# VHH binders against Fructose-bisphosphate aldolase 1 (cfxA): the designs that were tried, part 30

Target 1, 359 residues: Fructose-bisphosphate aldolase 1 (cfxA), of Cereibacter sphaeroides (Rhodobacter sphaeroides) (p27995)
Amino acid sequence: MALITLRQLLDHAAERLQGYGVPAFNINNMEQGLAILAAARACDAPVIASRGARSYAGDIMLRHIVEALAEMYPQIPICLHQDHGNNEATCLSAIRHGFTSVMMDGSLQADMKTVASYDYNVDITRRVTDAAHWVGASVEGELGVLGSLEKGEAEAEDGSGAEGKLDHSQMLTDPDQAVEFVQATRVDALAIAMGTSHGAYKFSRKPDGEILAMRVIEEIHARLPATHLVMHGSSSVAARLQDLINAHGADMPQTYGVPVEEIERGIRHGVRKVNIDTDCRMALTGQFRKVAMESPKEFDARKFMIPAMKEMEALVRDRFERFGTAGNASKITVIPMDDMAKRYASGALDPAVATAKAA
Below, E stands for the ipSAE of ESMFold2; O stands for the ipSAE of OpenDDE; V2 stands for 0.75 times the mean of E and O plus 0.25 times the DockQ between their complexes.

## First folded at step 14 (VHH; framework vhh_rezetamig_d1)

Design j2 (from i5 with Y103F; at its last look DockQ between E and O 0.86; V2 from the best seeds 0.00; counts 0 for: pae E 8.0 > 2)
Fold by OpenDDE, look of step 14:
Formats: C-alpha cells, sequence, structure tokens
Structure j2 (fold): chain B 359 residues (1-359), chain A 121 residues (1-121)
C-alpha cells in the first residue's frame, strides 16, 4: 500500500464535519512502530510516523520499518514524515528514501541552533516546498522558535534547539507574518510557536494562557482558516507516567506538559497535526524500569519490550480517540505521490489567497 | 461534585448474565476527556480491571474477560452499563464503576461505592 502524504491526510482531517487532529509519533525502532500500528488498527486511525533523531536508526532502517508496517497493516494509511529538516539536502534525502512528507525548519539556521531571519526562513522553505511538490511530497514549515516563555530559552531535542536567550517575540508566531509566510512558501502545514518546547520539562506549573499561548493558534486560524496548523512539543507528560517512572527507580522532577484539553482546543482552531514524542518515551521507559525492578532475573529484552509496547499502545490509542483521529483510516483512499504532484502542478493545492476585500 | 453509583441485582445464578448500571451525576459522560469503566474485587483478592468505554462507544476490555464482557453507554441517561455473561462463582465480587481520565486500565480518579454481586445457585 502506498504511503499517504501529509497534505492528503490533513486535508481529510480538515474536511470532516468535525475536523480532527492527527498525532505525529516518533518512530525510532520496530517496537514503537508496532505499538503505534496496533493502536491504529484497534481504533481505525491513520498514522503519521515521524523520524526523530537521525543518528539513532537512520533513514534506511526507518523506511524499511515503516514499509514493513504498511505491509502488515494495509488498511491503515501511514504518512512517513521527516521532522525538523535543517536544509534542502536533508529534506530531499528524506524524500529520496521514501518519505512522503518533510519538515523544513527554517526557524533556525542549518546548524539547528542559530535563530534564522524571516527572509532566510521564507527562502529556504520555499525552495524545499518547490522541490518536494514536484514529486508530490508534502512540506511542513515552521514560523517562530520553539521555547519556554517562562525561561526565555529553548530546549534542545535531537540536536535541534535555539541557543541563548530568546525574546517572546521570537517564541510566538506572529499571525500576520504567518499569512505572508504561507503565501510565500506554499507550505502544506505550518508549525506554530506558542510557548511549547521539546522534552519533558516544558512548564514549571500547569500551563495557562501566559505560558501556553493558545490564542496564537486561534488568531492564526482566523487569518488562515484553510491552513493546517501543527503543534510541536505537545506531549502532555501525564502525572501517571511520571509516577510510573518514579515508582520504579527514577528521580524525575515534577513537570508539566501540554494539557490534552488545550490540544483539543487547538484542533477546534485548525490544528491538524500534533507532535508527540516524550509521552511515548515515558511510557516505554516506565515499563522498562518496572520490569527491571520487579523481575530482577529477567534478561530477555522481549520481556521488557512487550509491556512497554502495551503501554505505548494505550497512550497512542488515547490520543487517537481524543483527537478525533479514530474511525478515519477506513475513510481514506491513499493518493499516490505522482498524482499529488499533478495536483500541485495544476495549482489546485495552492494556499487560498485571502482576497483582502478592499474595505 | 462527580458521583458514580452502581445499581443492579446482588444475586446472579450460575451461567446467567450479570448486569449492572452506573449512573453518573455531577458530570457528563459525553465528555471527550474521560473513559468510563468497571472494576471488581473478589473476596480476598485484589482489584481487577474489567473494561471501559468512551463516549463514542469505543470499548476496551480485559483480555481475560473479553468474550464475556459487554460495556455500553447511554449518553441520554448519563449512564453506562456492564454485562458479564456465563457467570460462575469466580465472578463473585464487589463491582465498581469508575472514571478513567486516561486510557489506562489501572488509573481512576473517581469510582462508585461498589456493589456486591454474588453468584450462587
Amino acid sequence: as target 1 above (359 residues)
Amino acid sequence: QLQLQESGPGLVKPSETLSLTCTVSGGSISSRSYYWGWIRQPPGKGLEWIGHIYYSGSTYYNPSLENRVTISVDTSKNQFSLKLSSVTAADTAVYYCARNPEFFEDYFDYRGQGTLVTVSS
């Protein structure tokens, strides 16, 4: 079965009477993939499989894992997505390796550390978008820098994160600029900066509107109602998972993530993709620790992975249900990338230019 | 304040179907934030998760009971129910309805007071 593009999947999500969000889960190994697809099958949900760290399994391995999963679960549309590409070469390499979607993170320079200018971001994102669309691959852009509004700093994840002190203006996507950005680049999805960060330590308290600026999402959606918005760093870091980990030999400080209710709020306001990684990590490692502690004689890795996969599956299924993803896989007929390329070429997928009604 | 209350017969004959209803007050079952489940505690044993249901009707059951368990939801009545078929003495327990804030079988933030169901001829 052909892999689905991000654009097709998110279009479907947006066009439903009640729009839904699709969680994008990082896949680093076979077990994560199996857990995700098991959950997807159980609740009839399409899947965004995201590549996280380049250095762990590599593009070839991940591609083959996802291909295997697609063969095992032919009824489930799977989008293979490259997360946080840093330049043209990285993005195009992903496409060459079978990725149906790529993110060009032009909010940072190619070093993934230096905050980039708006012009830099537009230029590089546009180049990637043009190239990707020629072959039918989807492109996600990012405007604004991910970071904590409390700390004025970004958290590095998988080598990507701004260094130094950041202004709030850098960490919050400007709604007006978002309009210009989408028009100039023609991205298929736009990642929004609104105070989220990567990792488990996103907030020092239960977030409110001061440190999680969901209003930014709402404002952008009002201006770009047809643009698919993406929430990054949107693990919820549930207390239950923290407890699971800490009850079994860890010393994780109390922390807070993005409340699921806020994600749901986002979904009601144009969010169609939700990046989740930390929650999955915590589910897996929590069970690893539990097995290690409760079964000190166990040495078979499979005995650790089985309960870990089950925990992750439960988490994934929860997100499918809560985001409205569940029940939609069977409603989707995957469009091949070559056909998507034709659609791009025809202009059918161009951003709707809000004709400023001349007041 | 959220309240859950179990109701149903306290005595069931072997091979018959155990039926219980949970009435929820002070909150809506139609919330997208919660699952609604059943747990039980046999005499002298620990808590056993039976299953739960989402407002949409999506169900998840304990694999050990899956073939005998049916959970349903009635949003109009703000109720959800449990049916356990082909009961034996092993199904004698205090049954609780509970709310799950997440898709975790062992995590509840609210539960009923419980109702004893005895399987006896």
Scores: ipSAE 0.614, ipTM 0.829, lowest interface PAE 1.1, mean pLDDT 94
Fold by ESMFold2, look of step 14:
Structure j2 (fold): chain B 359 residues (1-359), chain A 121 residues (1-121)
Amino acid sequence: as target 1 above (359 residues)
Amino acid sequence: QLQLQESGPGLVKPSETLSLTCTVSGGSISSRSYYWGWIRQPPGKGLEWIGHIYYSGSTYYNPSLENRVTISVDTSKNQFSLKLSSVTAADTAVYYCARNPEFFEDYFDYRGQGTLVTVSS
């Protein structure tokens, strides 16, 4: 069966009275893919499978992994997404390899470390959307810098992120600029900066700052109801996973993530795609370390990976439930890429701008 | 202020159905924040997860028990229940109801006092 585009999936998510969110999970290997799809079958949930910047599998391997998963789970719509594309060639190469969705991250230059100008971002993102829409593929853009607060490499989302100190204006998207950006680029989805980089703000951050960030989401959604908002750096960093890792030979400093309640609030106000990676990697690593410490003679990789996959499956099922994704796979009929291309060509999917809600 | 209280018969005959109810005070069982579950501890053994339920109506059961287990919710009474059919002596255990702020089987932040259920003719 055909893979679903991001645009179709997120349109479906938004069509509900309150809407739902779709977690986007990075896949680096077969085991992660199996865990994600087992959870999706159990929850009747559609899936976004992402290639992150640090993926070691490459586009060809991931395409075949996802094709195998689609054959094993024919009732589950799967969107194959390339995250943090650094230029148009990267994005179009992914589409050629069967990706139905790409992100052009024009907030950074091609080195994925240097903050780009607004004009650069608009220009390169528009070039990608023009080309992708000809063949029906979806495009996610980014406005604002995801950013590392402490280390570019360590704080980046899967290796992609700005270097140097960021102030709050660089970490929060301007709603007026978001409208202009979407009109100029025609992106299907927009990643916005709201202070959700790795480690996020600590829970003790001022409520006024937290309240203002949510108001930015609300204002953008009210003005751009047809453009789906994306949260990056959104892992909750579950306490059990930190305890699991540290109980088994690690010395991971305490970190704090985005509370799932805050993610749910974002979904109620227009967030439709939520990137989840850190918690999944912690689940896998935690179980790996547990086997290594408790069974020092063990050499069979399956003995390490099977418990890791079970831990990840449990996490993924929770996200499908809390984001409202569960129960929706069976309600979707995939629109082929050729038909999506016709919809883009007709102008039916062009950006819509609404007036601000009356006071 | 959250309190969980198990109730139900302490003696069940083999082949019959074990039925327990958990009454929740100081919180709502229809909250999106929590899973509501059952665990048990057979004599001389560790804790065994039985299953839990979420606000969506989704139930998740231990595979070793899934053919015999039903967990349900009564929102009008702020209660959730366990039914375990076709019991044998192996089902003798202390049964606890519990709240889970995450999906993980072994993560509970509140647990009832427990109730001993004995399966005997």
Scores: ipSAE 0.012, ipTM 0.525, lowest interface PAE 8.0, mean pLDDT 83
ESMFold2 (binder alone), look of step 14: mean pLDDT 86; pTM 0.879

Design j3 (from i5 with F104Y; at its last fold request DockQ between E and O 0.48; V2 from the best seeds 0.00; counts 0 for: pae E 4.0 > 2)
Fold by OpenDDE, fold request of step 15:
Structure j3 (fold): chain B 359 residues (1-359), chain A 121 residues (1-121)
Amino acid sequence: as target 1 above (359 residues)
Amino acid sequence: QLQLQESGPGLVKPSETLSLTCTVSGGSISSRSYYWGWIRQPPGKGLEWIGHIYYSGSTYYNPSLENRVTISVDTSKNQFSLKLSSVTAADTAVYYCARNPEYYEDYFDYRGQGTLVTVSS
């Protein structure tokens, strides 16, 4: 089965009577992929396989992992997505290597550290979108800078993260500007900055509306009801995972992630893609530590990976159910990228023109 | 306060179907935040996960029992049930209904008191 584009998948998610969200899980190795697809099969859920760190396995390896998974699970639509592309070359390289979706993160300059101007963001994102759409690939844009509203700082993940102190105006997506951005760039999905950050240490307390600005999502959705919104840094960092890790030799300080209930709230307001990486990391490494501690003589990596995969699979299943993703894989017929390209060319997928509210 | 209570026959003949019901009070089984499951503990053995059900009707079972297990929900009664077919002496155990806040099969935040089910002629 051909890999599915992000646009097709998220359109499907939005068009259902009860719209649903799709978790985007990072895949860096075979075991993560197997865990995710096992969960997907069990839940009848489509998959967004997201590349985080480019330097870990590389585009070629990841492509082949996902292609192998697609062959093993032909009934499961898989979107191979490049997360946080930093420039045109990176995004196009991904497409050349079989990615059906790319994120152009124009919120930052090409160094993935410096906050970019709005004009910079629009220009570079538009260029990527134009190029990608010609071949049917989907594009996710980002408006606003991801980071902690508490700290006024971003956390870097896989090399991407703003450096220095940020003000809230930089860290919260402006709803009116979002409208302009989508119209100008024609992105297929829009990542929203609303107080989430990468990593495990997102919040110092259970988040409320002050430090997790779900209202921003709601406001943007009201203005752009047809635009697919994306939540980044949306691991929940469950207490049980913290306990698992700390019970087995770690010293992880207590932390808080994005409550699943808040993610569900987002989904009710146009969120269709939810990025989750930290939870998966914790699931895997928690089990690594457990095995290491409980079986100090064990040296077979497979004996570590098997329970790790099981833990991650459980997490993934949970998210498929909670986000409404479960039960939808069988309802999707993948559209080839060439056909998607035709749809783009016809204008059928263009953003809806904001009807000037009659004053 | 959430309470779970198992009910059903304590004695089942070999080859018959074990049937148990869990009555939930102090909370709704229609919540999107929880799974409702069954676990058992045979004499002298550890806890074994049987399966659980999500509010949507999605079911997940222990692969070792999958062919014999059916879990269902009755939202009108705020109950969920277990059926285990073709029972043998190996199915003798204390059965617990439980709630888990995540899919994780071994993580339950509430559990019933348990009911002994003996498989005997």
Scores: ipSAE 0.847, ipTM 0.935, lowest interface PAE 0.6, mean pLDDT 95
Fold by ESMFold2, fold request of step 15:
Structure j3 (fold): chain B 359 residues (1-359), chain A 121 residues (1-121)
Amino acid sequence: as target 1 above (359 residues)
Amino acid sequence: QLQLQESGPGLVKPSETLSLTCTVSGGSISSRSYYWGWIRQPPGKGLEWIGHIYYSGSTYYNPSLENRVTISVDTSKNQFSLKLSSVTAADTAVYYCARNPEYYEDYFDYRGQGTLVTVSS
């Protein structure tokens, strides 16, 4: 079965009466892929399988892992997505290797650490979308630098991203500029800065209120209803997973992520793709540590990985349910990339600005 | 006010199926925020989590019981149920239905008064 493009999947998510979100899970190995797809089959949920910037598997291995998963789970649409591409060559290479979706992160220069100018971002992103759309692949862009509103600091995602102090204009995306960016670049999805950060250490205190800049999300969505919003740095950093890890030999400071209720709220207001990595890694690591501590003579890797995969599957199932993704895989007929390319060429997928309902 | 009420037979014969229903009033079982579950307390022992269900039908079970447990929902009646097959005297306990805000934790923020189920010939 052909892999689904990000554009088709997120269009489907937006076209439901209430809309739903799709979690995008980083995959580094076979065990993560099996856990995710077991959960997807159990929930009848489509999947975004992401290659992160620090993935040790690389494009070729991940393509073959996902092809094998598609054979094992033929009823589940799978989008193969390359995250945080640093230049055109990275993005186009991923497409050549079979990725149906790429992210061009032009908010940073190619070193993935230096903040880039707006004009640089527009130029490099437009070049990627032009090339990708000719062959039917989807493109996610990024406008704004991800960072914590609580700390006023940039924080890297998967080893990529600016670090250090941010001013207010770098922490939140300007809605007027977002409209301009989408019109200029024709991205299918847009990651925006809305107050989230990456990694296991997001907040120093338990959040007790609305922590996302929801007015930014709502304004951008209202003006760009056909451009799908992406949340980066959106793991909840669940307390149970931290407790599991720390009870079994780790020394992680207590920290808090984005509450799942705030993610659900973002989805109701136009977020369609939600990147999740930290919670999955914590689930795997926590079970690995538990076996290591409780059974110190155990040497068989399967005894470590089987419980780890089960813990990850339970987490992934919860996200499919809470984001409204569950129940949708069977409602999707995958559009092959050749047909997506025709849709792009016809102008049917061009950006739309909803500035006038009647006029 | 949210109320959870267990109902079902108080006596079950060995090898048969224990069957209980929880009726939810003062709130909706069709909440995206909560799981609905069962816990039990055998005589002289601590509380044991049995499992819980999301209103969509998605379930999580205690691994030690999962081969014998079925939890289901009936959203039209605002009820959820427990079936525990092949019971023995070890399954004699007070059974509580409960609400859980998390998928993986066995802390329940509301529970019923409980119902004693005795497994005896």
Scores: ipSAE 0.272, ipTM 0.704, lowest interface PAE 4.0, mean pLDDT 84
ESMFold2, look of step 14: ipSAE 0.269; ipTM 0.707
ESMFold2 (binder alone), look of step 14: mean pLDDT 86; pTM 0.878
OpenDDE, look of step 14: ipSAE 0.597; ipTM 0.820
ESMFold2, fold request of step 15: ipSAE 0.028, 0.188; ipTM 0.559, 0.666
ESMFold2 (binder alone), fold request of step 15: mean pLDDT 86, 86, 87; pTM 0.881, 0.883, 0.886
OpenDDE, fold request of step 15: ipSAE 0.503, 0.491; ipTM 0.784, 0.781

Design j4 (from i5 with H52S; at its last look DockQ between E and O 0.80; V2 from the best seeds 0.00; counts 0 for: pae E 7.8 > 2)
Fold by ESMFold2, look of step 14:
Structure j4 (fold): chain B 359 residues (1-359), chain A 121 residues (1-121)
Amino acid sequence: as target 1 above (359 residues)
Amino acid sequence: QLQLQESGPGLVKPSETLSLTCTVSGGSISSRSYYWGWIRQPPGKGLEWIGSIYYSGSTYYNPSLENRVTISVDTSKNQFSLKLSSVTAADTAVYYCARNPEYFEDYFDYRGQGTLVTVSS
């Protein structure tokens, strides 16, 4: 039973009469995987299962977890994605271990902290896409650096992300440059910088379209309507999740993430992949903390994890519904990577710009 | 002006099924922005969330009730409904339908006037 590539999945998302978005969820353990797939079964939704930049479980464990999930949920297409690859070796290692999709984040140098030049980004991303496409794997690239426009700076998460003060040109993707980048690198999906940041402490006030440079998404989509856009740093950091954690022993200052309404706006304008991690972490740890405080004699890990998994499942179902992902798993027939490789070799999947009447 | 109105029998016999309908007027139940929910208040107690539904049919239930609860939606009638099976006297309460911008129970921005349902033989 073959895993789906990111390219096939996002093409399907774009080609439906009502284009939809696909949330990408980090999986670090069995419990997260089970919660995500239970939600996917309940919603008939395809899944992007991501390995974050600093993998907790590693490529081998995640491959086997996802293969087990595919066996348990054979009706659900699963894309196994490596996020924020720091160099060519990281991306190729993930592909060798069975990942169907990788991200080469050439917006940063290999330390994943220092902002890279445009030419560096193009060069390393193109090398990764050339290699990945020969075997049918998908590649996500990034143009621009994640950072809060409100704060003028970035914060790293899991060892990935620029640090320190940034100017607007580093934190916002230039639409003209986006066209050039996509043509030069042939990425299957483009992560765009639009004023979001990693981590739970994203904004000091509830952001809107002005604070989030949503115009960047809209302008890029107008020029590259066939290119799938990706939102990073896009957890909503819902007030309820903050309250859940703080009611049960945490001391998390009030903060704001990306409102789900703004994510839905992005999806209407060509966003097809939305990375969700912080919300899932808060859902899991919030319920874990609740059990710990309300049942101080409890020592069985399952008694902590079962409620945590249910809270995560509820969150994941919400995202599948709100992003329009629900109802689409049964409409997909997975294309094996060998056949995807033939499609790349033929040029059928080459980038298209708005001046052509391409689908 | 959004209005939510509960309707259904005010008396239900033990072991039978409690059935209520919420009719939404002055707004559309088919909004992507909102969940539609049921809450209840037993005599002398606080509010208890029963469950919520998205207009697509996706449901979320209070774990304490989930094996007895069915919530459904009919977008063509602008209505959603509650069925609570195998009722006992403990299910006597004022039942409210409500709108929530989130899927979880700890928030709602509109509520119906409530309808008392008494479980007795």
Scores: ipSAE 0.013, ipTM 0.547, lowest interface PAE 7.8, mean pLDDT 85
Fold by OpenDDE, look of step 14:
Structure j4 (fold): chain B 359 residues (1-359), chain A 121 residues (1-121)
Amino acid sequence: as target 1 above (359 residues)
Amino acid sequence: QLQLQESGPGLVKPSETLSLTCTVSGGSISSRSYYWGWIRQPPGKGLEWIGSIYYSGSTYYNPSLENRVTISVDTSKNQFSLKLSSVTAADTAVYYCARNPEYFEDYFDYRGQGTLVTVSS
């Protein structure tokens, strides 16, 4: 079964009477993939499988894992997505390796550390978008820098994160710039900076509008109602998972993530993709620790992974249900990338930006 | 104001099936934001989570009870139900229906007054 593109999937999500969001889960190994697809099958949900760290399993391994999953679950549309590409070569390499979607993170320079200028971001994202669309692959762009509004700093994840002190203006996507950005680049989805960061330590308290700027999402949606918005760093870091980990030999400081209700709010305002990684990590490692402590003689890795997978599956299923993803897999007929390429070439998928009538 | 009310027999014979219904008022079960669950408290013991259900019908069960528990939802009646099969004296408890903001057992923000169910011959 052909893998689905991000654009097709998110179009479907947006076109439903009650628009839904699709969680994008990182897949680094077989077990994560199995857990995700088990959940997807259980609740009839399409899947975005994201590659996080390039250096862990590699593109070839991940591709084959996802291909295996697609074969095992032919009824489930799977989007293989490359997260936080840093340049043209990285993005095109992903496409060459079977990725149906790529993110060009032009908010940072190619070093993934230096904040990039707006012009830099537009230029590199446009180049990637043009190249990807020629072959039918989808492109996610990012405007603004992910970081904590409390700390004025970004958290590095898998080598990507701004270094140094950041101004709030850098960490919040400008809604007017968003309009210009989408028009200039023609990205299929736009990642928004609104105070989220990668990792478990997103907030020092339950977030409110001062440190999680959901208003930015709403303002951008008002200006770009047809543009698919993406929330990054949107693990919720539930207290239960913290407790699970800490009860079994860890010393994780108390922390807070993005409340699920805020994600739901985002979904009601044009968010169609929600990146979740930390929650899955915590689910897996929590159960690993539990097995290690409760079964000190256990040496079979499978005995650790089975309960870990079940925990992750439960989490994933919850997100599918709460984001409205559940029940939609069976409604989707995957369009091959070659046909998507034709659609791009025809202009059918160009951003519907209200041309300001020259007054 | 959201209210939950348990209903069902207070006495069940061993090996039979315990059946309870929760009627929700002051709010809709058809919400994406909440699960609807059952918890119980045996005499002299702490609270035990039985299971939860989403309005779509997706269920989460306590692994210790999974083989005996069935939770269902009727959105048209704004109700959800519990069936516990093959009951023993160990299943004697005050049973509560509850609303869960999360799918896991230890988080609930509303619950019923509870109903005592005694398993006795």
Scores: ipSAE 0.666, ipTM 0.848, lowest interface PAE 0.8, mean pLDDT 94
ESMFold2 (binder alone), look of step 14: mean pLDDT 86; pTM 0.877

